# VHH binders against Riboflavin biosynthesis protein PYRD, chloroplastic (PYRD), part 6

Target 1, 366 residues: Riboflavin biosynthesis protein PYRD, chloroplastic (PYRD), of Zea mays (Maize) (b6trh4)
Amino acid sequence: PRLAAGALSGRCQAQAAGDLDDAHYMRRCVELARKAAGHTSPNPMVGCVIVRDGRVVGEGFHPKAGQPHAEVFALRDAGNLAENATAYVSLEPCNHYGRTPPCTEALINAKVKEVVVGMTDPNPIVASKGIEKLQGAGISVRVGVEEALCRKLNEAYIHRMLTGKAFATLRATLSMNGIITNQIGKGADQSGGYYSQLMKEYDGVIISSDLAKMSALPLSREAGTNQPLCIIIAQGESSRLHIPSLSQEHASRAIVLADSPVTVEPAGVEVAVFRQIDLESILQLLAQRGLCSVLVDFREAGESFASLLNDFQEDKLVQKVVVEVLPFWLASDGLSNLAFGGSQSFPLKNLELRDVNGSVLLEGYV

## First folded at step 16 (VHH; from x1 with M109L)

Design y1
Fold by ESMFold2, look of step 17:
Structure y1 (fold): chain B 366 residues (1-366), chain A 127 residues (1-127)
Amino acid sequence: as target 1 above (366 residues)
Amino acid sequence: QVQLVESGGGLVQPGGSLRLSCVASGSEGFTFSSYAIGWFRQAPGKEREGLSSIYSSGDSSTYYSDSVKGRFTISRDNAKNTVYLQMNSLKPEDTAVYYCAAGIYYEDLYSFPWDYWGQGTQVTVSS
């Protein structure tokens, strides 16, 4: 049998292929940036890929605050091959001077012909200044390739830059029949478990004083991780608070926010006293201490801790909710509800789920 | 730990000028030169707008939004822990509460988080 064949114009396919290549290289930038997850705060996670003649000739990522930016590592990796190459970077190159020249100057000095940027700097005063510097030096700049992916990578950084507050996630565990429980899922706090990974990803964790008195403080069991600052909310405490799991050697791992003067055991734990403790003030204080992300771990919560979360959706105080549902049906003496449901209903956005060792983990945005 | 106090606001006629000052202070060990300082404004019912910033302790670096470039000038006196905003050719749309903000400068920081804010000073441009 004879088969008819049509002809396609090469011009149309060449344009489509070029757009796919840009997306591919920018996704590689994001992948590289993720290698530093949990290590870059207060800096964002950034990746950079140098491409010449359709081949990657240099790669880099920003490994942690205080070390060079992604562009510097990628340019070092490419060497002289950076000349006339295209640099893909997930975040607009910096254009500020300090002890070292800005990344815009490094790209200009390497004589790259083009820079492709995933997202502009979220700081409204400096946004586009890096792009403008590159263009003024004769470098072609494209912006917005895989922008949604690049923004999602750094949602906590963006939130801090725009609001001055830490990005906040509320975590709770429910039984199958909707009862809030203080336990977490089997293996969740072990290496590779979701709770251990959360402790690696978040700069701080807010817990009740009851949790601190009864249990080990939250920590990550991931290798090479930075441990979150434990923020202990002490409401209605006596003049003394004992944290049995915390040694004096590790006193700097915790801070106590109290509504009255309190002496903390062990010695050396920082204490801040407020007339009234509210979530907005906590989030602002933590941002001032350099924290970009905070997890509110709703366990061992009394009425005072639960009240901290009344209307948690207001004024963009909490951005994300993580709920673990355990495969248990717990006994109840009546109808139950979530203690922090507040007085107003609202939908969650972009709901996702995954299986975690026999439980279900639900994630959504406020 | 860082406190910022604005001054120099007030009532001015269109086409007039004002000079705002932002004086910074802090706890023991406070080093003003480690901070970027930005000026912002907010009119009732509007989002806060970034106007200008200055961050360098060596090579000076200043930034201006398009809405004020050419009319406003930011400057810094580290000996007095003070940043100024000279506001010229004022017009009624410049009426707002003006805030200064401070963000700590880290050598490898990609941008400046504005963690500390002043109480604000009212600027009213009216005939």
Scores: ipSAE 0.026, ipTM 0.546, lowest interface PAE 7.3, mean pLDDT 83
Fold by ESMFold2, fold request of step 17:
Structure y1 (fold): chain B 366 residues (1-366), chain A 127 residues (1-127)
Amino acid sequence: as target 1 above (366 residues)
Amino acid sequence: QVQLVESGGGLVQPGGSLRLSCVASGSEGFTFSSYAIGWFRQAPGKEREGLSSIYSSGDSSTYYSDSVKGRFTISRDNAKNTVYLQMNSLKPEDTAVYYCAAGIYYEDLYSFPWDYWGQGTQVTVSS
């Protein structure tokens, strides 16, 4: 019987359907990876999906630093069904040894037939080496499926890998007439609000010492959150700094960067002293401590904190700007009332906006 | 925590060779073999380019960019906390400031972050 004729016609059309299926499975990898948002730094967010005979037979994602990579979880989930299957992974499989063999060896040992990669390793020296290892073992490899989505997912990780500095986003709140305000929009810091979500997604938040003394430290109210490290800038500070909202049991959630020795309450808060505090040095230090991303929260900023952000567009110091515009017109005595800024004009790229509880949130790239 | 110092740069004729050295030091508890070392260069007016890297933990794996493959060789001497870049068959387009960078190797890292950088050494290839 020639049931094969129907199957052959389907196979002849499968390349176009296969390309659409590739995108579908890669988007699933990204969806899986996002489950670990805020938990993986210094590692990227990675997802992996194993497909055999048109069906998902295994899935995995990297849940946090110190845990197995996405491919390991997906291969465990698939078991023997991984043999002769296609593995979709959002980031090029690793090809280096630590205490465990690299993911390239895991895929080879599972005898997968194909690997489909969303993006190559951002490290220019090792890029494509995992792919070459797989190809050398007889595995078919396709690269670049949903690459823009995979790169967007890990833009902070990529920036850190390429520059040795944390990815920085500047956040400010303005009145309708352009006056910097210290109050964020109603509901923004509640569960589901944009500020609470930023606190979940960013590894750290940089704030002024005035904000730390006068209000609760930034935190996320999203469920299951790994709270950001609070980086408190203390320039010209007295010999003592009290952080009233921080308990001693949570002292490790904050670090103070100071230009002179300072005693911090509660006990156990780390203090780093610099001759001169500048944004580049801060971003390098934070990257060295494993942070891929930081939010600079421009609130309660004095001249010292504002000066930190002079020329923030230079030398890849700030990549993204988030501006919340409140529906208020505030009294002003001048033509401009922006407390900080560089000496140069520059356009923002990829501008996006949304309504957030009656305010407008603007986002753009430097 | 980690300090890197490059040396060995200078003026060389086309077709010549140079050997760059990167000496690492660190605070108490510093273990050089736990670091991956990479070499980069930046020519005037151009973006920084990754050239080569070498793993630290007894892994013999080395990596080379296509622009230097076959001409440059990376090696390390853990007893001297030093990584070398042997540059052969040098061309005028190899003129740049050369940097070494180090990244600590954790059990679970997907890649080695280049968190520590030297100040660079100038290499000039001209007649």
Scores: ipSAE 0.013, ipTM 0.458, lowest interface PAE 7.8, mean pLDDT 84
Fold by ESMFold2 at other seeds, fold request of step 17:
Structure y1 (fold): chain B 366 residues (1-366), chain A 127 residues (1-127)
Amino acid sequence: as target 1 above (366 residues)
Amino acid sequence: QVQLVESGGGLVQPGGSLRLSCVASGSEGFTFSSYAIGWFRQAPGKEREGLSSIYSSGDSSTYYSDSVKGRFTISRDNAKNTVYLQMNSLKPEDTAVYYCAAGIYYEDLYSFPWDYWGQGTQVTVSS
């Protein structure tokens, strides 16, 4: 045995203890990575921790696209202490060349002893190439530590890489008796509220033209947020669309997707015209513009907007559903009005429930 | 907006060779050299398989899957906005529709997002 463990095998005890330490450091990588939530698209959120003799000697995360990778920041922080250290990284180090060398070469040049990877690259062409490069240089590599957590962190990035479509979450608000409401829960859109947090986390938000005419465009109230792109769906719209809450200097915060030519006030708002608007085409267009994730905010939705969500479980159109249930029972003569999911029944997976300021937030995966 | 058009598919004997082309075009401001290009294939009833990619000139700019390494060679001609896939020693199991895909490349990218796809070209390897 390598560790004192009494009657048990020392090798088995040493590996179990190392696995617990590995999980701790990888969870720190994920914690660091989340500091950049909403800032990194089209890049993933990535964290890196350099450990030497059981001590963190360097750490970093990827703060936004156009800036260095997590490993670069962590290696700079560690300095010469990176030599003979273990590098924990939530995503496989890159192995491509540009103006600067890839992260695999940075790790090799720093003479790290070992690299522990949370998940491999989801791109099928480049998967494992970074790991192979490190191993070829004599660096020990372990893979899959906290893999589920690392994959969940970047579920939108993974979805976009695999499908060419933005990851979509459907958000709706219901009364206790299942009636769709247009008002979100008390405090949800204030700092710390779930809606404000969603606006921080998503690259774009899809809304109806009716919502855009009637209220302020969705935004996050979290400090330092890169605000989501507002995607306004204008189906059957007249020749003019006025967005009262949007000024000309902020016209780039919105795009209008229309089924016919429309003049938008304020000037400078981009308009894209389609013969027919469907959710798949929207998600592909948004991915091509660099968005990994979008929230479909089901408020002030007419029949045309609701029809985008018919059979949303098909062909990987919507991956996640977020339903806020308000503590009210609304009057109704008849049956429910949640009929926008099409003609097929299907279960949701990984259901979670949260109390959000007296309302209930339900989350599940398609 | 980027458009990709594959060509060069067809029927070939086992052990033969074929050269596929992927020609790219785009809206104003399109710069082909800023894109990584990948080749994929899909046989009937199978999942799409990534084969090879290229993001610049030189050996370090190309990647190959194990199923094609040593038999297929990817190359690019930026002056013609074209990427080629030279396929040698073809086998019946290489029969599939072949697609090219493009993703923007810059130095801080963690991976090449494949945001643009061609319509595909059929390759059939049969005696």
Scores: ipSAE 0.012, ipTM 0.518, lowest interface PAE 7.7, mean pLDDT 84

Design y1
Fold by ESMFold2, fold request of step 17:
Structure y1 (fold): chain B 366 residues (1-366), chain A 127 residues (1-127)
Amino acid sequence: as target 1 above (366 residues)
Amino acid sequence: QVQLVESGGGLVQPGGSLRLSCVASGSEGFTFSSYAIGWFRQAPGKEREGLSSIYSSGDSSTYYSDSVKGRFTISRDNAKNTVYLQMNSLKPEDTAVYYCAAGIYYEDLYSFPWDYWGQGTQVTVSS
């Protein structure tokens, strides 16, 4: 925030400028981390900025699982200029050993003077252990700079760490008069459209088997996308499921969750059979497979698919809702409920609205 | 699917010792050595508390919370798919249901996801 300027405000100016500098550098960490959106799960998105004498001397981010952490890249970029510098990192540095030393030791060996942390590690066993290691080595540590921004960046990762379930966003499209529709807005699934962006950012997308049979599987058209895992819910008495848009080469992009044995075309698509399919079990399974986030795409939903969403708010199964409202008025049968129902009533939090090619996109938290 | 079964709980007097075991099993292709194992406890009405974790057989692969450091020792036997928690100098405050949890471990993780949990074993420290 802006401080009052003038000859009489020297102390207030210095304090506010210092706080703004910290916020500035931490926001840069978040900006760097976003470059890896859709690529890091099961790991979080993390950025690191190294500052000496008011100048950025190194930057880095975690590009994907299997690659070094953000601090390693930032320290490599800074080289010997990291000595006596301040390292800004959006998430508490790791203090775990494997075949490589933890980031805490890398920061200690680089002789940084101070570490500024956006948020602590959400894992209850290891929370604060990285901070304690740094402090024990004589490094000054500040925590909580732009914490809300850092938490929002990794809300799906945090949710998975705390609950053992993937973060779920429910997406639906409505007509202007509140009727669930299967068509998404014009251009939404093209590059730059909101649907294409969701497919880039989410680790998986849950769809009905009817959608999989009738339409191309959801995908992002953004450049450099790691496509989401398509989770296809197969309910009923079908012994066969044909996915016409999926080639055998891309069979690993889909998994079928079925309530009875089913033969899937193409070959090579994984099938898991449940006695009873429910959303909680699905979200736990997906977390166990390393997914932090999933989109529940409510299209071509029969009554069985819709039943997955019973009590989703009370059972804390869905954290976010995205509703697209199309500029169409659809015919209906008299005085009937025009929205999909449930046994729950609740206000959404942090509601946001934007115009997307003549449609309205509403987003809010459960 | 990974299944975890705790055992070795029971009633013990203050100052006594107890050894908990966590035996893991899984589907075809399950490799126990690829998992970190953690011990947690929960008393009624309290939040679940993380106690200790182990990622390999080396000393640098173990972590302990301050509440149990010096009294509890975690170890693993990969041949038996088992992790142990040796609990010494037990206090009434250690009374809780003890759970083991497993998360896949590889060196690029920022943290260990505890995706698999056992049913728990009761430990009661009283005279």
Scores: ipSAE 0.046, ipTM 0.537, lowest interface PAE 6.5, mean pLDDT 85
Fold by ESMFold2 at other seeds, look of step 17:
Structure y1 (fold): chain B 366 residues (1-366), chain A 127 residues (1-127)
Amino acid sequence: as target 1 above (366 residues)
Amino acid sequence: QVQLVESGGGLVQPGGSLRLSCVASGSEGFTFSSYAIGWFRQAPGKEREGLSSIYSSGDSSTYYSDSVKGRFTISRDNAKNTVYLQMNSLKPEDTAVYYCAAGIYYEDLYSFPWDYWGQGTQVTVSS
């Protein structure tokens, strides 16, 4: 609701300017948090910015599980300048006692005047506890600044928290005439390319055994990356699987999920055998191993691999879709029908697109 | 390695009550009091919903979603490794599979990831 006809125009201007400043600082929190992409699981990515007199006096982010929270780093950076400052944090400050005191106590002891929170904690056991603690200590708290951005930052963490399963993104590449291809766009897997960035940002990548046999395993070429766990789906009658791009020294970077006993080379690669492989069981297993996010990389897919994605929308097993469209027209014998993914039509939500080195990258939510 | 087993589900008429139990067990060194327990439900065709959680007996850290606050009560008995969900004034909208989940606090976790889940127990509210 806009203010009526110029009444309080001075206050309206001040409110509008203040709201823009809040959004600016919260976006900085998200930017800081993203520096730890691929490093914090099972913890969320969190950023914190301390502002006094319109100036940033301290910044911090949570760099990985086992290290201090974002608020601790930001308060250390600000020092005594945190007193009477405003602390912006992308996720509700923790209020748990464990081996270390909670971040709520750190903020209280630093005597911050105000805390601005991007989103409340999605965990039912802790939701609002941090906010209540701060308010009880006389600190002003505002909630929900850039909430959608903060939730998107941690969509995998939220999904795991609520469901016990890893957040899954389906990635596929199409030709201009709608044919699924096994190649990815030029430069996409190089440093700075979208595929390299995905490999940095996802805890695991699910691939077919055919891809593993014929190509290098997916990896990020971004500096300082923890590489994703490679989850290789082996279905069929072969008793042996050779992964030529994987050395024995790096055997722990892959796990093979098979429907029958299989001997894997190199030695030391973990093998799990199921009577039937289904996506729900895979996502649950991976969450139990500490993975919040996985990418299903639809390349070199056979019928069995494609069947993992049957009815993925109906079962809510895939949350996000990333489709790359290449600037090529592929030969076909007739009309191409891409029928995996269920028996019903549905719109993707929040569709976004961008140009990536001559290809188009589309993303949307199921 | 933590295992959770729900029980106490069943068929009940609107306005009735049920008491769900979640019994936890673990390998050598398992300490139930270190775990938060949450109750969740999933109705047909809907997303899973967090209902209630409890961290430790005696610390008063409980949470209730708005959909169940005032009707459901969570409690725990650490001696029996059990968490209860007392569900009163049940409505047809409460029909779902109910799950318990467990998460442990480690140094530097922001909150509990729900690492362990039970198989679920069906609750049906109909006349």
Scores: ipSAE 0.013, ipTM 0.395, lowest interface PAE 8.5, mean pLDDT 82
Fold by ESMFold2 at other seeds, fold request of step 17:
Structure y1 (fold): chain B 366 residues (1-366), chain A 127 residues (1-127)
Amino acid sequence: as target 1 above (366 residues)
Amino acid sequence: QVQLVESGGGLVQPGGSLRLSCVASGSEGFTFSSYAIGWFRQAPGKEREGLSSIYSSGDSSTYYSDSVKGRFTISRDNAKNTVYLQMNSLKPEDTAVYYCAAGIYYEDLYSFPWDYWGQGTQVTVSS
């Protein structure tokens, strides 16, 4: 029966297209959100796509903290075509008044038929409130489309909202035989390289004072990037610290945390002196200053800097580890323990790897 | 650093009222009006529940969860660095430890991060 076979195939294609359409549009939301990488902190990256009759009629993303939300831009782009449309959004629409009306009200007033949400808001006080508001107004809501992708997009934001602490990533470079090295891979710090991209994505970077004295401060070479705050750890430092790559007009891009009084050149660099410098105190201070994400860049590290990372897996101090393995075998006088990070073994989770110009980049979660 | 101290908890009969206070203090340069303040509660064996929040010195933005809307009122007095939670028509299921929390206000509308927490005050509704 030729008609029966065609009918089944057509109806299966319609159902499969509907399921795949949701994922497709949500992935577009994530693509749009990524355009604001490095610009939205302390806000999450959010994208929104308005679809009517199988066609995108409006799209937008949240470009910067203090600017309108993604839904506002997408609804403006769609205009009257938003009526009876489906709105895809990577994060649950807000339902609270600040100085402007909430996004739930904007969606309701635009008379959208349906809202598809990637993930609920991780903030305990507001979770699910936006979804409930939309449903109460008669709007159909589907939740959880491409949820894992949406959560990974904003892992630092989620961590901050759940714990009150900055999301911390430890970065190190190893030789093929496991020797920690200060050299990073060829091209990694150039535009498009993984290190340049990391500097775009993180609010702050923690480095040793030795790195600050010996090299240019970490920065992104991606166009239009807000540079990370450079947090320089000065332990056992002489009374003077010179940062050759930092000009006085850019002094606000760095802060020095020291265990004794130190005079920093250039002038204008903030200096804080602590009785005892430890990673927990550093991360708490940075969170209180509004940083949602911090990269600990393990280069030019002496024993004092390395000691900050002892047992870094404890008390949710570090969430992610990024290790670059260079294609070199470095000389050694014999067997040695080249590891750092404490007295306890622990597994890493969700290990991923990729080739980066002939080196291997490994990523995993604590 | 910001410190929050709750007070005003206690024992009350069903249908009664209580007024909780959250007094904020901070180091040099602390500006209370720059913080959003939220109230939370946690009953034994349950997850912490967000109840209400108030942002800015203008009192223009408040939030109430459905479980307390119409019964609880949040307000702030920036001259006293204090936020109040007026709790009316109390029910036995309102029994919990009540916490206030503070987060720096951002110009955006996505969320109020809760970086600072008080130690809590016990509220018991029982006859």
Scores: ipSAE 0.012, ipTM 0.377, lowest interface PAE 9.0, mean pLDDT 83

Design y1
Fold by ESMFold2, fold request of step 17:
Structure y1 (fold): chain B 366 residues (1-366), chain A 127 residues (1-127)
Amino acid sequence: as target 1 above (366 residues)
Amino acid sequence: QVQLVESGGGLVQPGGSLRLSCVASGSEGFTFSSYAIGWFRQAPGKEREGLSSIYSSGDSSTYYSDSVKGRFTISRDNAKNTVYLQMNSLKPEDTAVYYCAAGIYYEDLYSFPWDYWGQGTQVTVSS
């Protein structure tokens, strides 16, 4: 795509243009990586481009767990043109053996002259080992190009790697006058709508048993989606739970987390029983099952479901909040509001806003 | 929660052998086969060093650092939730506290998340 350069002259102009070229190629790595959104967990999304003489000669991304890493695809695409080229990669190349040799060796064997890395390995014990291997082989390495963008791309993977818990985003819908509503915005759950896209991007969705009994389970309407695992929280349930929208054929798309033994219809739905259900235990369990990200969809929530969120900031259990504000005013008899999600007041960080088909979508970090 | 307990350390003469064990246990839902296990060591005043790791039972599922390749062998017994480190031809420079660590394993991982650590077992190689 088209590049823009600043109005500079002399030596500084040459340096600024070089930095812009690096940023351009790294942004392409991120865009390539995003093609696999929702498909790579527990692996990160990674992209790689090979550049020779100012031109892209090879590109690749990691398409899903169980398939080669991004560097392998990019090197195959470049062929012999990888020799003496610059390889851009959004995540530090791996330096460990599995079934196949590490990506550091693939880059060394292709005789690339230079590697540009978006972010180092998030694992603090092994960070920089891939970079050190490449440098030891005489390859020039630059680190940190578009690092913030690369980290944001894989924020869920990084969180799981560092904490052992799934990255959690809280989603809620409000009226203009601040009343929580179960209705989502017009078109949000259709193809191209923000809710449908969230269902594509997240590995799991946590919902109340009331929502599961009353409506269709959340799903994405985006093409080619690996549908999220639906995690149904059943607190204080009777000995039976019926999920009418779930067929037995698709029982594996849901699990029920309950505080007592329960028989679930349809047959084949996994049930896990806890003495007490708390958000930390849920997030740890989901990470242990390979989920990097979960969306807590706050709809049809009773007091039991809402209580999962009482201390989420102090315990660092929710990282992101997505609030949809609908363009209507709900009738109310006075100044009563539902408050949930903590015993502390705090500002959200990095607030972003966008217009979504007549509604406002607000996003921020805890 | 994953708990790791090392055993098998002790005093040995140069050229001798020791076998370390790492026994894993966990809360409800713990599945040992879902974890990669690694061995690390740390001598006084030095950085912790990664020695060996194992992802599954196959030969291509193991890693050895150059400092121990050919002398140390890692293996696992999933039925007993145990990983072993057989250390042969021990040298005085192998003296250290040895730790096992566990991280979630999936084939084609980009990185190892060594989230769980044991308390360590002392190995001393001296005359």
Scores: ipSAE 0.011, ipTM 0.352, lowest interface PAE 9.5, mean pLDDT 82
Fold by ESMFold2 at other seeds, fold request of step 17:
Structure y1 (fold): chain B 366 residues (1-366), chain A 127 residues (1-127)
Amino acid sequence: as target 1 above (366 residues)
Amino acid sequence: QVQLVESGGGLVQPGGSLRLSCVASGSEGFTFSSYAIGWFRQAPGKEREGLSSIYSSGDSSTYYSDSVKGRFTISRDNAKNTVYLQMNSLKPEDTAVYYCAAGIYYEDLYSFPWDYWGQGTQVTVSS
């Protein structure tokens, strides 16, 4: 740090005393919001903390759709201590009327002196309207504290709001020599494993009908999980499809998207028939059903399933890629197991990696 | 499944007016009053811009972007499953394809998602 008078303070803007306090409380909002991971869609994950005299006097988060917003819980927790306090919230307070007053009115009625907002509402028509309402009532508002963190927390919600399509992540497993494998790494699907954690975080998982016939449906092993909807792609399927791992009482955990009528066992599994199945239509349908995020799990993929992913980078169809690389060199008798076909090359952004029980997990954005 | 059809676009002189219509239809159980309707536009080479929206269910609250407030008026006729955008004092910069969109409104949502979109109608303001 090579700054003049003021002891380096001018160089490190993010380390200013006030910024450190704000960042601390906003990161707490994000921590609280994450408690509801996998439970809030079609709503975002939101947290709120109320601070008075450097002390947290109330906290709350939005636990699931149909329940009160984060601000309501935090204000209830603070009680009368909310008066003259600062409210930190990861997403702009709502300013729409319905059966109950909007969160802006709740904050105004509690007489908070200041509201600190992580990110504005992603809906372009209503963006900043909550902030304007608070300011009009004499409340000081600061915006953009830990904004990148708040936006990343809800990247799927934001994508759905802006595009009308679910946020899609492509997941595949490769050997060290680039062969697509149908088995995931040891322990990945157990509690604490990356695959189990993905199943907790994503609203849906798209799989081939071959996987559904041959293996247990993807599930999270994390406690308290709202299991993802399994979206089974049945192109060229015979008149019957048996899903052996699915019981009738859990039939609602799966939907079959088929190109012709098919009888599914167990009874009660929804079937939707399309003349043409394509990834864009699937993502739109899932968004319309309230899913913000889906994982495309590339296992047991035949030619028709793989073709859904041709040029998946176009029109914001897939946003994220997760590749697990196993520490094995698989035997091969030539050029086999081509990962994907496609007509265009493109770079991935923000590549990250981590070790997962001896395998490497690579993650990047399209 | 909800379908939206825009109409009323066309060529208009600067300073003129147009009224756009967005007619909604749906499958069994479709209740138009449960949907918020929004108007958007996209000019060549520009990002899609949100213009206005109107609630469902007796909440007649409306929203306008700064670019159109005072000139555009959104209104709703639930009996006809139709939302209108009255555009007055049109300028060449208003030239764009105009889209309507629908999102189901729930009291507990942080915002209403725009899950259904119309095909768009061209509005051209030129002398």
Scores: ipSAE 0.011, ipTM 0.479, lowest interface PAE 9.1, mean pLDDT 84

